Miniprotein binders against a7ua95r516to809. Designs and how they scored, part 263

Target 1, 294 residues: a7ua95r516to809
Amino acid sequence: ASLSLLSISDLVPDLQFIFFWMSNAIEILYFIQQKSPAYMQTIELMDDKAGSKESLLSATISANEEAMTILEEVIMYTFQQCVYYITKTLYVVLPGLLDCNPFGTEPSSEQCRRAAGVCVCAVCVMPEAVRRVVSVFQTTSDLLQQYQVHSEIQSQMFAYLFFFTNVSLFNQLIDKGPARGWFQRSRVLQIQASVKILLDWAKGAGHNHLAQKFFAKFCSTVTILASPPQQLSQMSWKALCAEHPSLKPVQLHRILTQYQLMAELGPLPIWQPSSEDEAYIYRTVDLLESFENH
Short names: E, the ipSAE of ESMFold2; O, the ipSAE of OpenDDE; V2, 0.75 times the mean of E and O plus 0.25 times the DockQ between their complexes.

## First folded at step 17 (miniprotein)

Design yk8 (at its last look DockQ between E and O 0.94; V2 from the best seeds 0.00; counts 0 for: SAP 70.461 > 70)
Fold by ESMFold2, look of step 17:
Parts: C-alpha cells; sequence; structure tokens
Structure yk8 (fold): chain B 294 residues (1-294), chain A 99 residues (1-99)
C-alpha cells in the first residue's frame, strides 16, 4: 500500500545519513587496522618499569579489539538498514520485469528526442519496468561512491541486492507463471531480453562477476524455457542438471513440467530424473527460495 | 608509571566515546535525534580530553586516534543538528572541526 508509492528518490536523504555514519565508522576501523600493529611495536621499545609495559600492551590489545567490535557492529547495523530500505523499493518494481515487453517502440522523452542528433542516454531508451530497477541499482552505486564506502562493502551490498533480485524474480515466475502466461515462449523471450539489459548494466558498473553468480538460478530457468522444443527434447535430465547446477531437482522438474504443458509434449523418458534425484523432485519446501538464507 | 596510566586512561575514554557514538546512531534511527545529539556531545567532550592528554604525552598514535574520532563525532553532530534545526549545536560542531 503505502510502500508501493515509495521510490528510491524518496529514500535518498535517509540513505545519505546512514551511509555517512557507515563511512565514518569504516574510516576509524581502517585506522586501527593499519596503525595498531606498529604502535604495539613502539610500546615494546619503551622503558620497562616494574612490568608496566605488559600491562599497557594488554590494555591496548583489549581496547583495540573492543573498538573494532563496536565499529563492526555499527557497520553491520548501517548495512542492514540500507539493504532493508533498498530491497523494499526493489520488491515493488521487480515484478514489472516479468510483464514487460522490451521489443515495443523505444521509449523517448521530449528532452531525449531533442538531443537525438548528439546522444540518447541508455536510461531514456530502456523499457520503463527495466529503468525502474536500474534506477534503484544506479542510485545505490552513486551513494556508495559519494560516501567513499570501501569496495569490499560495496561488493557485499550488490551481492545481496542481486541475490534478492534473483529470489524475487524466480519465486514470482514459479508461483505466478502459469496463471500469468509467463511460460509462453514469446513471453519468456521478452523476459530474457529485459534481464539482458539489466545484466549489461551490471557489467558496465563493474559487478559482472556478482551478477553472473547471483542471477544464475533465474537465468538458467529462463534459458531452459526459451529453448526450442526440438533442442530441449534432446537433452537428458543428467545433461540439464550438468548445464544448470544452480537449479534444485524440484525446481528443474517444475520448470520442465511447465515447459511440457506449453509445448504440448507428452511425458518424455529422457527427462525422467536419475534414481538419486527421484526422492527430491517432490520436496515442495525446496521449490521457492528464501530471502534470508541465500 | 604515570605516562602509561595516562595512555590507559586515553584508551578508556576512546572506548566510552565509541559506545556513545554507536548508541547515538541507534537513537537517531529510532526517532530520538535529540537524545542522540546529547550522547554525541558527551563523546566529543571525552575525545577533546583524550586528545589533550595524548598531546601532552606526545603519543602520535593516540593523538591521531582521538582526533579522528572527534572529527567523526563532530561531523555527526553537524549533520544531525542541521536536520533538527539546532543552530547552536551545528556551530559548536563546525568550530570543533576547524581545530
Amino acid sequence: as target 1 above (294 residues)
Amino acid sequence: DTSEELRKRILKLIIEALRLFAEALRLAREGNPEEALELLARAAELMTEAADIARELGDPYLIEFAELLLESVARMIERLARRLGDEEAEERAEEALKE
């Protein structure tokens, strides 16, 4: 309801505040990590009076450990706060990718059209549903750069955002796909094209490795569904498992069942699960992905 | 000796200020920004004392630690005070950062 009206731009002031706090904590943590070892060496070179050097060294180690613990908790808390608000925005805009037709007429604004003789920006030519998702990722990237957040934390944040995106898209496709007609081959090709635009953004932003890793399950699903029947019907269960290791047996079985229904194929012996997998294709608890554990 | 006891005191002041810094964040996020400013102001007082003692000792590590934390706290005060419209707290933070 109220959240469905919330855009990433409405959250920017709060996100700026949280990232600012995070960046200050990172700076202090980095100082301790870089300077404390040399300081310990200088304590060992001081004049020793009745064992007071050991007491100071012990106190310094203890204080540094506690300081780093406090700062790491601040960084974790601010990270959780950022991710929470960013993913709430993503949750609202991601389903639109599944209904999007990226092959429609190119979207253009009057300003983009007036600049057509020079340059048209990539955001203006994207389908609106893709643009909304990219806008969340790009705004996040801009904020992380603005506040000079350490590259490891930036990578961890995008790893989680891509994980969240994959889980959201996969679960929606599996759960709502039959009722929404998303398993029709023409619709799957539209979904594949929309995801390609998103992956191209991730590559250009320097996150290709993370996107390839964390979108693997959804991309495998779309790749299978987009395959021509003549090609897919020649691939055994073992071959499909080998090509798509991100898919659990229950997930692959469900995808093939939906494909079979849309292509009007009868049961195919080549798609019978291996004996090892037979017990797992009915584990309904494993069908949908969890937002918390992946 | 007394110089080593003073170094231990600086470390204790730093830890107390860090605890105030972390609690101020939680208070600000929970809708208590005026209480958060009070904790940050106390943290700034602790770090000013720590920096003064560290400068008397001539301990460059503890000087840098205390000054870095004081700068961070002052930046938080400035930003939070601006959101609250507290001109007095903002001016105090700006003057602390100039030092």
Scores: ipSAE 0.757, ipTM 0.905, lowest interface PAE 0.5, mean pLDDT 85
Fold by OpenDDE base, look of step 17:
Structure yk8 (fold): chain B 294 residues (1-294), chain A 99 residues (1-99)
Amino acid sequence: as target 1 above (294 residues)
Amino acid sequence: DTSEELRKRILKLIIEALRLFAEALRLAREGNPEEALELLARAAELMTEAADIARELGDPYLIEFAELLLESVARMIERLARRLGDEEAEERAEEALKE
């Protein structure tokens, strides 16, 4: 099936199945964690008939440990499967975010038109490309809530999804940005506005800290590119490194070089890397982010 | 003591059912949902036996554990059967959840 046609809605039945399996495993694991200590104490209080008690206690400990191991494996597996499907959907919709013009009067999606009332919800007023990305995250949130998944697992899932989103957007911007004109100030401002809508959603969903942490690299890149030439040309390499610590020297150098070309700025000595960073700016292997480092 | 041996048997049944539950997930995800359904059905049988023995013993922890796992397995059967269009398996699972 062409990846291009895959919507989150098409995956909902499969995701629901996986989440249901995960939720059941979590419930059983929680039961063991909560009730097994008291049961072991009950065994310890039983009349000692010739070492039988010790044998039962040992068997109970072993069974509980094995049960918990099996359940943890199921939870981990189902988590990975959910992330796989959700990230596959994100991969399809994320490029649209970079091409989105949030300042355009794009007609509201047909779905919100069927409700006779102008739904003024924040999602209904979103540009379609932003709405598609938000829909993936919202669907994920709704499924996690529907199946009452533990808050820690929810946080881990959103951490990974935001990580994936940041890597995907950053790599696309760095690799394709110059050719697609995404480094042009007008386009950068559009991207900045689109990302702000996504971050505002994440804040409203209770994931503000995670979003700020995991989008830091992409946000830093967009912030630099959105900066007026007059302002950015006064910032030294060292100042930029300090303000944008999420960027590697090679990444910052690439961004500044492309900015310079786009803004038709001559060589700026103030942006010259330090002698310490000069060896690192040529490490092209570190230019793009890896998906494996999470 | 016959009661301790029965408790150990219940624990073995629970572990076997959990192994089947985990393997059923793998099979369902690999595109073998029919085989997954068979494993879940077997897990439900084991938990029914476990719950019966636990009730006879009057062990509240083992009763609750076996019943919880049975309920979880039955819910999975219902959902998987519905997805496969196996109405008979779905109905059997729904009946097991009402008892």
Scores: ipSAE 0.787, ipTM 0.932, lowest interface PAE 0.5, mean pLDDT 91
ESMFold2 (binder alone), look of step 17: mean pLDDT 79; pTM 0.725

Design yk9 (at its last look DockQ between E and O 0.87; V2 from the best seeds 0.82)
Fold by OpenDDE base, look of step 17:
Structure yk9 (fold): chain B 294 residues (1-294), chain A 85 residues (1-85)
Amino acid sequence: as target 1 above (294 residues)
Amino acid sequence: DTSEELRKRILKLIIEALRLFAEALKLARSGNPEEAEELLKRAAELMTEAADIARELGDPYMIEFAELLLESVERMIEKLERRLS
């Protein structure tokens, strides 16, 4: 199937299968972790011939270690598989977020699971492009809850998904933004509003801290671009670096350069990089974010 | 067999069942769900044997472990069968 046709709904049966394996493996692992120490103590207290008890204890330790290793491998494998499929769906829907006009009158989604018919829930009132992204995250959340996946694993999964989303959106904005007109103030404000809806959802879903952390770079970029020229032209390079520490010097420089071109401001001496940063602004290899750092 | 040897046997059965469980996942994900089901069925057989031995010994930990793994494997079989259906 072409990547363009892949919806999260189409993957739900496969994801359910993977999550089921993962949850079962976690349950068994947790059992071993919780019960094995007490069992070993029980073996130590057995009134058996000295040699037999030691052999059983050794065998139990070895078996538990091997069992835990196998289960951890299963958990890691299933986690990776889930992330792989979910990120594929995100890859398809994320570009739509940048083109979204959230201020338009879009009809409520009839696909709200909470109501038969027109629903006015927070998800149903979202622009379609935002709703598609949120749907991926919500489906993931629902599956994690359905299978009672441990909270730590849930947090790790959302951390990665938010990371992936941030990298994808940031790279698209930086690379394609000028050509697509996404650096125009009106378009930036649309993007900002769309991202706010997503962040509000993440907050409502209990992932506020993770969302703030992992979307920082994209949010910083959008914040700068959304700033009025009169305001931004008064901010020095150092001030901008301090306010937006998630941006590398090369990234900030690119954003400001494109902003300057779009706003027809001409060269601004106050945006000149510091002598310390001057060498870094030319490191184009660091301009786009990598997916490999996670 | 001494009670200790029986416990060691249960542990061996558990490890083998877990190996089959892990392998079954890989097979299922590689497009071999029928082979995956066969491995899970074998794992269930091993855990049934393990649970029986554990009950005969009256070892609560071994009973609980074998039964937990058996139930997990059986649930996986049911889930897999529903997909093949």
Scores: ipSAE 0.829, ipTM 0.958, lowest interface PAE 0.5, mean pLDDT 91
Fold by ESMFold2, look of step 17:
Structure yk9 (fold): chain B 294 residues (1-294), chain A 85 residues (1-85)
Amino acid sequence: as target 1 above (294 residues)
Amino acid sequence: DTSEELRKRILKLIIEALRLFAEALKLARSGNPEEAEELLKRAAELMTEAADIARELGDPYMIEFAELLLESVERMIEKLERRLS
């Protein structure tokens, strides 16, 4: 099994199995959480002729705690298995987002063609690279709904997937961007359009808050790079840090350096780092993000 | 107290079945689906006994707990058998 050829559709049978096991464990855990307190109250009200209901209450508490521990371990194991396989698929497809052109595809919708004659409707245009990423998210969402996984677990799943997506795109942009020409104005606008398609998917799927939170670093980067020079040159280092708190000083410094090269600007005094940040702008160990806890 | 001891017996059966349920998952995911099925069938036997005791007592909580776990285990057995065929 080659990771470069891994498709989400190849994983569906295994994911269905894992989600089904998870869903059953969640159902049992929820039962204990919702019903056990009332049951323990009924034990406390029992006639204690033998003076032994304290023993039953103690045994019930102990068993419930052990059962919940076992079920939580099952849920954690199945969650980790799902995330592992799904993120392997994302890892393969995400780099294509940085190279694609969402503005250059052929119109395929009859409705778009009839409405304008020569107009290309953005809703009808989705590059293959973007479609492959959306397919991973949509398939994940469909599976979670199919197995009625509790909404809190679904949110945790997409929090991890969006975090992973952000790290992958940010690291590739920072690391490979100069060599690939990704900081050129036209390319930044193409990247921005492709990411907007992902953000629109997340909003329609009910995950807008999570996407805003976990894509923040990559989106901040693209927002800065897409800004007109006349507007960005009026913002101080402190103002940029306040507007983009997700960016570390070394990251913001690198982004501004690439912006200066693209816009043919010399160093600007207003972008001089604060004294607090000066120690950190050359910490190359902090430039790229870890896939582990961010 | 006979009723108290039977309720404690149900709890012990439930915990053992849950342990078998969790272990079967690990076996199925590590390439041992036949052994996983064996553990699930053992868990189903435990939950059948637990459900029978709970019905004799007329304890709605214990009945629901035992039936829920039994149904879960039986669904997993069926799903695993279909993957093995």
Scores: ipSAE 0.788, ipTM 0.957, lowest interface PAE 0.5, mean pLDDT 86
ESMFold2 (binder alone), look of step 17: mean pLDDT 83; pTM 0.800

